VH-VL binders against Integrator complex subunit 8-like protein. Designs and how they scored, part 7

Target 1, 198 residues: Integrator complex subunit 8-like protein, of Dictyostelium discoideum (Social amoeba) (q54vk3)
Amino acid sequence: MNKIFGVKIDSQQKKRQQSNKNLTVFNNGRYLIYIGDIHFDRKFHREALRYYLLGCGLETAFYSDPVKTSVTNSKYLTFLSRRIFDCFYFLRAPMQAIVVSQFFGNLNQTCLVSFKIIQEEYYQLDTNYFQYIWELPLLEILLTTFTKQKDLKKIYLINQIISNPIINENNHPDIRKNFIKNTKHNFWKAISSNYLLQ
Key: E = the ipSAE of ESMFold2; O = the ipSAE of OpenDDE; V2 = 0.75 times the mean of E and O plus 0.25 times the DockQ between their complexes.

## First folded at step 1 (VH-VL)

Design r08 (framework fv_roledumab; at its last look DockQ between E and O 0.03; V2 from the best seeds 0.00; counts 0 for: pae O 9.9 > 2, placed apart)
Fold by ESMFold2, look of step 2:
Structure r08 (fold): chain C 198 residues (1-198), chain A 119 residues (1-119), chain B 107 residues (1-107)
Amino acid sequence: as target 1 above (198 residues)
Amino acid sequence: QVQLVESGGGVVQPGRSLRLSCTASGFTFSEYGMHWVRQAPAKGLEWVATISYDGSNKQYADSVKGRFTFSRDNSQDTLYLQLNSLRPEDTAVYYCAKSMLRFGELDYWGQGTMVTVSS
Amino acid sequence: AIRMTQSPSSFSASTGDRVTITCRASQGISNYVAWYQQKSGKAPKFLIYAASTLQSGVPSRFSGSGSGTDFTLTINSLQSEDFATYYCQQYYSYPYTFGQGTRVEIT
């Protein structure tokens, strides 16, 4: 039996019997995004996040198709970024929220919202997501904050990451654009893996 | 398919000049920084020079600064290294190399061209 | 300039051996280290960047580690094609510098 998102099908099928219509909805990425919006409007942030990620995952063959992933990123994930940011913020996943803020398309806004989160949550920022920061001003905010707090491990990790493609002045700026594209794809793949497993 | 082919090496007397060239193919040449690295016979590798993708920034090792000039022609996908006032210690195989996406790594190298400065 | 010192200068090994090559920088260089393989009469081949990240197409028996000043290249289960000279390179700041090389020879 197919596993329904967020629910495991087992041998006690009386409680778990769902119409074919529910399974058809889970196989339609666009409708799953719509269901995500319903949960978001009701402040069910974990459910909203899961439906957004599952819907976009289906549209991209779970990020295995680079062309579909780029289209889905431009068509859905970039425009959902404000809602996904809120989901991570209210789920107490501040580093993931900081990464998503880079999708806002306004660097000043990215730095403003992320500065606030960094000042309030610096001690619990998940270092596994540092690799997904591509905006130099954001890396500088992180480094300044960890330096003030004398967090030597995080200082070391941010310095390691500052070697990203932006620093290589010898290369054409479009190489940075390709790096950002691939970093976005890898982030969504990692987030989908982490937040769809339950 | 990345290929880098050096040429212009030879045997010359101290104080003379040579011009090395490197032709590139298999990548968009005008998007990448490029480098020269040399290796004296039976010795290690020495970085010589770097040039940015558009030629606007150039860096040289102290051992060659003021004597060597690095340039590029993006319309012909070609690098040039002008070697002036050659010294016996400039004797080496000269490689051209391509920058990687990350800063300063040299992901593709040519076959090298030999420069011998003697007599 | 930042000196890169490799150890050992050479050693003999057999296929199947685990080989470790050390590279030490004269000052902190973060993870800005690359490793290259050079076979006799050939151009260097790019193996590793950022101290530990393997270039595409390089066999998984190669690995790198280190940060700051001390770096290692490890070859797990040496193969016949791995007998070569290996160089570390810092790209932290100009002038870029290489280690003196470590020659891995067949016993």
Scores: ipSAE 0.013, ipTM 0.496, lowest interface PAE 7.7, mean pLDDT 83
Fold by ESMFold2-Fast, scan of step 1:
Structure r08 (fold): chain C 198 residues (1-198), chain A 119 residues (1-119), chain B 107 residues (1-107)
Amino acid sequence: as target 1 above (198 residues)
Amino acid sequence: QVQLVESGGGVVQPGRSLRLSCTASGFTFSEYGMHWVRQAPAKGLEWVATISYDGSNKQYADSVKGRFTFSRDNSQDTLYLQLNSLRPEDTAVYYCAKSMLRFGELDYWGQGTMVTVSS
Amino acid sequence: AIRMTQSPSSFSASTGDRVTITCRASQGISNYVAWYQQKSGKAPKFLIYAASTLQSGVPSRFSGSGSGTDFTLTINSLQSEDFATYYCQQYYSYPYTFGQGTRVEIT
């Protein structure tokens, strides 16, 4: 979470609470988040990101273990998504940040922050991450912006995603649900590979 | 165990019709899109048609558009392909195939049924 | 329509050989490529999707790679059951199209 979108962080109270919890209950994931927050406050966004991803990975083995992935606490990921979003934003990885905004659990906030980033960082949008967008309102924002920019390549790429029968409800809703689950899994695997494994 | 069984193939003269069927078992048929793919003797694979899980969206190869009609009966776990105005170039083994996660990945195939169009 | 061109069309190989089959799309298709194995007189069998993801139950000697326009299927150490025809397929856009196939024959 950052102040650019009107989000205020009481990091000191949160850090104290998490530190006390880790001391009392030996929760290593909370400790890793706490260490991430320390790096974030010092403007070491890449190091902060690494610790946040390690905290997430402690629960899911970085989404590489299907059994652990099936028991993933989505509320835990939602909590970390705002921190990880801030890290990508400050690391000048706007498309990764936009993908992460889909985990906020509030689609209105996802659309609001993504619209602002798309306007500010248009030329930094890495098209390799378009494949990890599953929210139709977000795809519509991207399509509208690319149409206004007359960016034929990006219009084509987004239209391919929107016209995908899975996303457009041509398969039973459960197929779309499973597709989204796998898209989330693949995103976190890619991010972990790129940011934790060199 | 996923199983797809095709039937309805045969030998017909040009201009005639056939109706192919494919019976599915071992998965929830009503949740998946389905496809027909054909293979002419000693030739490669050619995609023919696709149908969404509820039958509302259908796509056809240009070579068969207007002549072939795809349909499904989710209550019977059965797929149908109506072949009208058959031509010699339609001679092929016709396979039905199941979609996977994305609509275009064909993760299970039937054993095929032979359609021969000759005078 | 997107054309998928496979090479080679056929070749002879022996058990233990490393086999590489290539597939080229006429335009960028990201990673929307599947690979299939077809043995004589049988229906095709699904091997790989998303260019590089192995289907459950497919032996680890099979691997796929590539993105954009150039894709490869590799069999690291050929087994007797691997003599077959292999097809690539794009599912990026309609109409879906297959490569012409690569026949892997016993020497």
Scores: ipSAE 0.006, ipTM 0.469, lowest interface PAE 10.5, mean pLDDT 81
Fold by OpenDDE, look of step 2:
Structure r08 (fold): chain C 198 residues (1-198), chain A 119 residues (1-119), chain B 107 residues (1-107)
Amino acid sequence: as target 1 above (198 residues)
Amino acid sequence: QVQLVESGGGVVQPGRSLRLSCTASGFTFSEYGMHWVRQAPAKGLEWVATISYDGSNKQYADSVKGRFTFSRDNSQDTLYLQLNSLRPEDTAVYYCAKSMLRFGELDYWGQGTMVTVSS
Amino acid sequence: AIRMTQSPSSFSASTGDRVTITCRASQGISNYVAWYQQKSGKAPKFLIYAASTLQSGVPSRFSGSGSGTDFTLTINSLQSEDFATYYCQQYYSYPYTFGQGTRVEIT
């Protein structure tokens, strides 16, 4: 009688292991990114964005210290940043797109694409996302544009951000690094909350 | 099939007003930015105005700013360009154009409507 | 305003020729350039966007290149139906501006 129970336990353990393997595959950030790509190619940008965000979330969780800007995490975000940017762009979320453009790893490119978006969508820029801008040149572009448009409210908001001592490029590199890290984290958290829970 | 049909063109005297319309079909009109581009006789293309998909953002060429007003009715799939204080320099074929995605790329154009301003 | 200087203004070519049209922006505009074809008495036709992306349905003999300030439209092996006026456009910033146009005529 005991031998039959042993084989059943082994089969259940194997099934659990297989189910755990399947769960691990689903929990693979890379797999989620792949699914995101499929949706993106099909022009399902909202779905794509969700999968990209999920993928990013898992990858940051995998490295257990979301705060540790590992070179790997930076590269990962750089590769995904363009797709996420495009998703926001297609979804008519211009300010989110601008924020994401900071992940391109090319400040010139970031400024150029952001400038275009600002020119086209400056009336639709969600001010709630201004707080996630850490690149001073972007802030300057925004300030210039809003000044030109005499938008006092937006000017005020941008000035508040620019005046933050933490954004000053003359700060110790570690202070800036930590600020950027935290800002990035907060941004992804906000975006995940807004787009994954809805 | 995407179709844009302009109307409202004609011959007017300087200082007069004209209203152009563009009726869109074959796509979800409310999802796209729209444009007016004009072309004077035997001349090149000149951007005139852009309106966002929801009408919340409007841009005008300096040459028409303060004189022209761009609007849209998404319930009727129609664009409007109110041309005030017309000048001879405004004489052109006026094209309605659709944005591909945002505002910049004009993937579909109407056949245009001719506006002639002459004394 | 960003000026788009298109060259040449006109030229003659034969079927089968490789044709190149250039457009220079007065400032850096990344790749926010579109190209249009206009035949006589017709509305412009959309060809290329993002400087190098071919619009769906446009023949593969058309190509675009460039970034920053210098942009090129190329027609590889000109066909009879390609004789027209071509325009570049920047949509980097308002006001949007077009090149002066290039008329491609038959030899």
Scores: ipSAE 0.011, ipTM 0.566, lowest interface PAE 9.9, mean pLDDT 85
ESMFold2 (binder alone), look of step 2: mean pLDDT 93; pTM 0.949

Design r09 (framework fv_roledumab)
Fold by ESMFold2-Fast, scan of step 1:
Structure r09 (fold): chain C 198 residues (1-198), chain A 122 residues (1-122), chain B 107 residues (1-107)
Amino acid sequence: as target 1 above (198 residues)
Amino acid sequence: QVQLVESGGGVVQPGRSLRLSCTASGFTFSTYGMHWVRQAPAKGLEWVATIWYDGSNKQYADSVKGRFTFSRDNSQDTLYLQLNSLRPEDTAVYYCARDTYYDILTGPFDYWGQGTMVTVSS
Amino acid sequence: AIRMTQSPSSFSASTGDRVTITCRASQGISSYVAWYQQKSGKAPKFLIYAASTLESGVPSRFSGSGSGTDFTLTINSLQSEDFATYYCQQYDSYPLTFGQGTRVEIT
C-alpha cells in the first residue's frame, strides 16, 4: 500500500522509526518493504518486487522454512499480495499475478481480476505456475477458457490439478489447510529463486 | 499532549457482549496503528489485537480470535473493540495503546490509556 | 509463539542500588525488544525500544542491552520512583508477547 508514504506522521515517531531501521537495516525486512514502495511509486516494478521479496525472505530464510512462512510471517505476504500482484502484472508475468491474487482473502476479487487477466493476456500464461492454483472457482475459470480456445495442453494440465482429491473433495479441514500451506511455500520459494536471485 | 481514553468496561455475565471504546487526541490518529492489551487481576500483560492505521489489516491473539472484533473510525479519532461470547477468563483491565510503527503491524507501544475494567462473572 | 522469560520474578532493593533485570526469548528476535515500567494501579510506561534505545524523557539511569535471545535492563542508582514492575516485550513477530514481569520492591 502506497498510502503509507502519503501519510504524515509526527517528528518523534519518524525519528524513532529511522533509528530502529538504521540499527538493523540489513536484517530488517520492514525497511526493505518501504524502499520497495518508493520504487513502485516510481514505476520501477522489478526493483520494487525484489525489495518486497528480499524483505520477506530475510524473515522466512528465503521461504525455505514452511513453518516460518505459514505461521510467523505469512501476514506480511498476505498484506503485500496486492503490491506483489501489481508488480507481476506490470512485469508481464500474468500467471504469477493470478497465483498471487489467491492471497487477497476475497475469492470474488480473485476471480474477477484473474478473469480479466486471462482475457487480456492469454498468450502470456506461463504453464509452470498452474501447479500453484488451489482455489476451485479459479481452476474452473481457467478450464472454461482453455476449452473454448481448444488448448489441449492447458486443458490437460488444469484437469490434472482438478483431479487431485484434496482440491475437490470434502476432506478434513486440516488436510486441505496443509496442502494450501505447502503450495504457498513452494510458490514463494520458486518466485524467490526466479526473481530475487536472478 | 498525546491522550488515549478508554470506556465501555463493566460487569457482565458469561456469554454476554461489551463494546469498548478508546478516544484519541493530541496526534494525527489516522496515521498510527493501534493495539489493545489486557491485564488480568494480579497478572502480567497480554496482547489482544492490532489494527493498521487505515483499518485494512487486523491481528488477534488466538485466545480471542473469532470472539473479539477490532475496528476504528478515523473521522472520530476512536477505536472500538467488540467483545462477544465473554468468558470469566476475559476478566481484565483493557488498555488501548499506540504503535510506534505507524507503517507496519508490529512495534512497541509508546502511549497507553488509563485502562477500562471488564469483569465477567455470574 | 515466542516465549519471553524474565529473571528474577521479584527482588528487594534500596535507593542507590544498581539493579539488573534479564529477559530471555525462546528464539532469536534480533533487537526487537521493548521495556516498560508499571506502577501499582497505573498503565505501563514506555522506557526502551530496539533493545537499547532510550525513549525521550526517560532518565539516563535506565539502560538496555542485548541481541538475539538475551536482553538486560539496568537501573544505575535506583531512586524511590523506580519501585515498580518491569516488563520486556518482543515485537519481532505475531503474536506479540510480554515477559511475566519483574517486581522491584523497596527494602
Scores: ipSAE 0.000, ipTM 0.434, lowest interface PAE 17.3, mean pLDDT 79

Design r10 (framework fv_roledumab)
Fold by ESMFold2-Fast, scan of step 1:
Structure r10 (fold): chain C 198 residues (1-198), chain A 121 residues (1-121), chain B 107 residues (1-107)
Amino acid sequence: as target 1 above (198 residues)
Amino acid sequence: QVQLVESGGGVVQPGRSLRLSCTASGFTFSSYGMHWVRQAPAKGLEWVATISYDGSNKQYADSVKGRFTFSRDNSQDTLYLQLNSLRPEDTAVYYCARELPYGDYEGMDVWGQGTMVTVSS
Amino acid sequence: AIRMTQSPSSFSASTGDRVTITCRASQDISTYVAWYQQKSGKAPKFLIYAASTLQSGVPSRFSGSGSGTDFTLTINSLQSEDFATYYCQQYYSYPITFGQGTRVEIT
């Protein structure tokens, strides 16, 4: 059932995007994604990631607009999230990949790929990214794994996130929704800082 | 041109084996999960197996589990399906198909022409 | 395994007709349904995914609807190239299963 997918724009779609008469390198996110795919095919995953992030940044006003960044029903963001996930996976940044899996738009898929990564890359999980997990089933998977490993520090950190009253589903839906928007915004801002400005 | 081409089908006796191949062209093969689907004469479609883009995860239909083995060679853009201990009920056209994920598995968007496997005495 | 049952198994129609095919899942599968068209002697062609989303290049006369257990494929104003067998498929869980098919034949 567990499967990590490499998602890539179809060759025909890339040709259409590149041949677009309105395309400008500086202002067209689709062109940047196309360039990212070229780097990905050459196994230049860091360069591919940079172009994917730039492409996403143009659509989200360079991660400055939390509303645009947090739109989870966006087919474009959902589609792009799998490419970014693959880049983090191949760059051996498993915790960042797990965070990105929350953007897939399918929670079961998020949990399945994350469970696999947690099993394979346990000792590479960067705890600085735990703060960007908002899906309760994913937090439960992390907590269960850390409990089995008797990792008291990681158990403590995940419990701090779960015990946040805002994440509690008993709160008004709008409060939780705004918290998730801010979490998504802060994540992409952190990623842009670490991968675009290096 | 996005294309999948199956080969390796033929007529065999029960209990024998065949190896099917599927060659991909016109797209980045290593980025897609793939499926094998079969169709017996005058019957409907039956899912056989799936393999992840990197070959690390495989699923099989109960009717073929333990007898069929799915593999892929991303350097050659080729899928393989090893058919062992063939039975008359395995007689079918075998199709390879590309998975369309776009955030989740969404269906099979590209199919080959199929290769016929006939198991009879 | 999730059983997919199509209705009807076959029916006759004429060019210009509105055609409706139904598909019922044995359990709730949300919107994880795809539809395929298969012409005699040919490989299946992908039509619809996520129950209602048309694949690029598929004519707008095709539409899908439904959620949960009941799904429908509709062809408004049937064309001569639409006489074929149609299959629904669930991708909610493995094993992946198809409906038995609905054959649309000329009157």
Scores: ipSAE 0.000, ipTM 0.443, lowest interface PAE 16.9, mean pLDDT 80

Design r11 (framework fv_roledumab)
Fold by ESMFold2-Fast, scan of step 1:
Structure r11 (fold): chain C 198 residues (1-198), chain A 121 residues (1-121), chain B 107 residues (1-107)
Amino acid sequence: as target 1 above (198 residues)
Amino acid sequence: QVQLVESGGGVVQPGRSLRLSCTASGFTFSHYGMHWVRQAPAKGLEWVATISHDGSNKQYADSVKGRFTFSRDNSQDTLYLQLNSLRPEDTAVYYCARDEFLSGWDYFDYWGQGTMVTVSS
Amino acid sequence: AIRMTQSPSSFSASTGDRVTITCRASQGISSYVAWYQQKSGKAPKFLIYAASTLQSGVPSRFSGSGSGTDFTLTINSLQSEDFATYYCQQYYTYPLTFGQGTRVEIT
């Protein structure tokens, strides 16, 4: 195949024309993933992360309102979740990595890798990202670990999340589904702001 | 340099047992899930079993479930596969293989050289 | 179990040829596909994961593509060291399964 990664033509009109083609949108994401992998192999984890986030179709979804593209592109986020997880792990952002692990296709693997990170990086866990945990087994792992550490502040913060009736499925299923959708959107918006903008 | 070395293969009669070992070096063994994959003569690859990084989770192919036991010793950087009630269909080269670091995806970035198990009557 | 079917089972090629191997899953597996190369008498060598991501050190003439059920491995300009059997593998769910293999033989 030809190498087409060096294209310099960047007009908004041409981008819009490409976005209007169903298969072209998916194929463009593939090339961004490839560029991200090149940066990752060179140990440029922040640059790799930027390309993976762009490959998820996040540019339009997070830079302008209304933002709905991230919901439609959830399959891309699942596909890229392992790559993005590895980027956060090597950037020493363990809490972001734990949040991203919820996008894996296997909850058992989510809990396993998260438990290990929580043990290894306890003092680096950024509590600002606790609000983006929605999987009950993961919340239980966090609560158990904080209880063993007698970390009263982190216990309090996790209990605030667990005690949310929406998280405990005490509401109609659609309410929980919409809450998780909004939580995912807000997480990727925060990540886009922190890693793509500055 | 990552290295995996299998041993313990041999020729046995049906119904007998063998114990395979795989010694790892060049990486932090306790951080990786590990697998056994086999290949019968002139046939393709067949996944046999997986074990998590800490040994707490194990999965087996249906063809070997109840007969094979997978274990690991992180202090010795060694894997063990106990093969019981062997059948002629178990004749194969047995490879140990490493899954992906931390992300834990079940694809195999490094393989050992393999050890031959022959079950013959 | 997810069945992985490769095509063709074998074929002959010459150095410089562009070679494509196809792998089909019996159900949707997103992009959870890896590719391996196995030379006669040797252990398999890891080439590609996530359908399209090359392992570090794998020559750029190798590429992978696909999503869902249809996947391809392409060798853009075949070299003498590329004559081998190639396997796809799904890691979407247990049990893990491999394709039956595609043998690339010298003409």
Scores: ipSAE 0.000, ipTM 0.451, lowest interface PAE 14.6, mean pLDDT 79

Design t01 (framework fv_tocilizumab)
Fold by ESMFold2-Fast, scan of step 1:
Structure t01 (fold): chain C 198 residues (1-198), chain A 118 residues (1-118), chain B 107 residues (1-107)
Amino acid sequence: as target 1 above (198 residues)
Amino acid sequence: QVQLQESGPGLVRPSQTLSLTCTVSGYSISSGYYWSWVRQPPGRGLEWIGYIYHSGSTTYNPSLKSRVTMLRDTSKNQFSLRLSSVTAADTAVYYCARDWELGYFDYWGQGSLVTVSS
Amino acid sequence: DIQMTQSPSSLSASVGDRVTITCRASQSISSYLNWYQQKPGKAPKLLIYAASSLQSGVPSRFSGSGSGTDFTFTISSLQPEDIATYYCQQSYDTPLTFGQGTKVEIK
């Protein structure tokens, strides 16, 4: 009699571990970003986005648990965020693009590009992504625009975010930092689910 | 923190194989990054030779591809360069360098001069 | 291969001067361009990556700009320790390629 449960499960686990290792050998981050750029240049923005997300996510699980890499370096993510921003913009996902603009490392640039998108794509702003805005000047731009448009629903949603004392009150720096870190993590998990996992 | 150091013979005869080793300290070469070789002939500019990814996959400059092999030894935290069939044109200072995913070199070895002469 | 054309090949300037070096790619490389400083007898040192990002520990007088095919590197106020050869390098595609270098000297 064979021990199908123990022997076969262990063999399958080892095969899966080896296949995952072989996949990482062939799909390194630099290669994936390069392939993303090729697709972007061909105007295949969804394919480009998938490769950029894979290149960013291989080492860090999108900020959740950095195992061993420069991909946790905020400047690497800042640069890649420009490419990801462009992908969302061309895919007509303006709210996701606005969220990604917060990763640029230059708040003035974030506000400038977001203001333009909000003016151009008002009716395409997916309110499910409002929860991933943490920069006060950006929230003020959104609130001002929604107030001008008399959009009560969007005003209400943005006010809920602004009323969070972690965002707009004089709090210990670590409290705000941890909140932003968690918000970034949740955003990339949502994006991974929507754009990478089928 | 991270340091790279080249080692190997400084004199190689024409038609033989140039062999250099880069010893890395302060970071495990199997944990991340690309690990590259770059050379500089005396009085000239920089030429990229190739890289080895932390997993062991390699990419070489097409102009040198038929002559280049890169290997890693994770137990010694080293990666190496072998360049076969050398000529006087291969005389250069050879640098090892750490290569980030966006393709820039943030840490360099001090460089090792290799002279090819009979 | 992507060719990187760097100019000028050399320049002489006075302490406190603004120095500008240009780099042109034979095809669009987006923002995948880096700048290095190399002093005589030493390894190159990364100053700027991704066209405009300042490497940690590098003085703020160094800056980069540009995208696509045309890039510039600037030293806002030249210091004596800035005497070196400067190289641009594209990281858009393999083989990775460098410009020919610009030698910066003090008058």
Scores: ipSAE 0.000, ipTM 0.455, lowest interface PAE 14.5, mean pLDDT 80

Design t02 (framework fv_tocilizumab)
Fold by ESMFold2-Fast, scan of step 1:
Structure t02 (fold): chain C 198 residues (1-198), chain A 119 residues (1-119), chain B 107 residues (1-107)
Amino acid sequence: as target 1 above (198 residues)
Amino acid sequence: QVQLQESGPGLVRPSQTLSLTCTVSGYSISSDYYWSWVRQPPGRGLEWIGYIYYSGSTTYNPSLKSRVTMLRDTSKNQFSLRLSSVTAADTAVYYCAREYDFGDAFDIWGQGSLVTVSS
Amino acid sequence: DIQMTQSPSSLSASVGDRVTITCRASQSISDYLNWYQQKPGKAPKLLIYAASSLQSGVPSRFSGSGSGTDFTFTISSLQPEDIATYYCQQSYSTPYTFGQGTKVEIK
């Protein structure tokens, strides 16, 4: 994969790292993150994103099936969320970045970075990704900003999400939990189609 | 980094209410996760009691639902368990635990607190 | 409620042996199955989540497999520190339920 991502790695070194014997010191997940970081530092943000997504155990470029539950439940996804967030931000995909911020494991940081992005990149917010926001404080930030901008279309779209009984009514943990799992699954499936099949 | 610690009376009289508190350090309980209670009677297996979502929503084991209440105190970073009308069958080690959104697994556990129901 | 049946209830093996424990769900639970290790007097420790994912910091000799109703937990080379009771747990639906445990001892 070194040639595909613009990184020059000796063919013998790559073969060593791809060994299935469990005799190497390389952990494939950690190695993919490391290669992603190299691409990120070179400002190859799309290539960095691809390696980070592969590090999460997401399927390859030929994947067209639904993402498996075990893959989307990877602890690596939470670990890599900040790196993936940075990639989307620099790829001018701020709405995808905002969605990914929900994986940080710290809602205060999610709201802080998202608020900043919403202010800086307002006109780049892709409405197709609004459906992947499940955190109520984040929905409130979006609604407040769109109300200040008098953006009737975006207000309408966010209100549709907030009005979903599964999200804010019923308050039934199992129903909400399963809805959020399906939302996460659908998001990573969409991202895999757009970024891993390139 | 994240640690859970149970606290509360180790002895409860039959028909009284069992009260336990879980103190969480290194993470805010209002930020994420489901926070659970699991018990284990001496020499027996594990039984899930219930969880409280970081938003305050609760789900209880139907076998205990009429007797269980879980609450959170975000200012103290604690969540608690109250089990009413206890009997000798409620004698157990009580654990608090954190559940991942991913994997839905209990990744961090308290050390456990033995509660004996005896007159 | 989803019933979890674990087998065997106990086993004795020698250091270096491959140990296999099975867990069966009364209905399909997809891959919402976790494995825990519990040593005497200690809290359970998560080893495997989502049927096959190894928890961070857990030795690679532990592995899990399966989906639907049949699940397997394996210790590829038993070590003395692995003497414990192992539990499976489904998180597909509430109430969450545990298997009855498998006690692993050195013979």
Scores: ipSAE 0.000, ipTM 0.498, lowest interface PAE 12.4, mean pLDDT 80

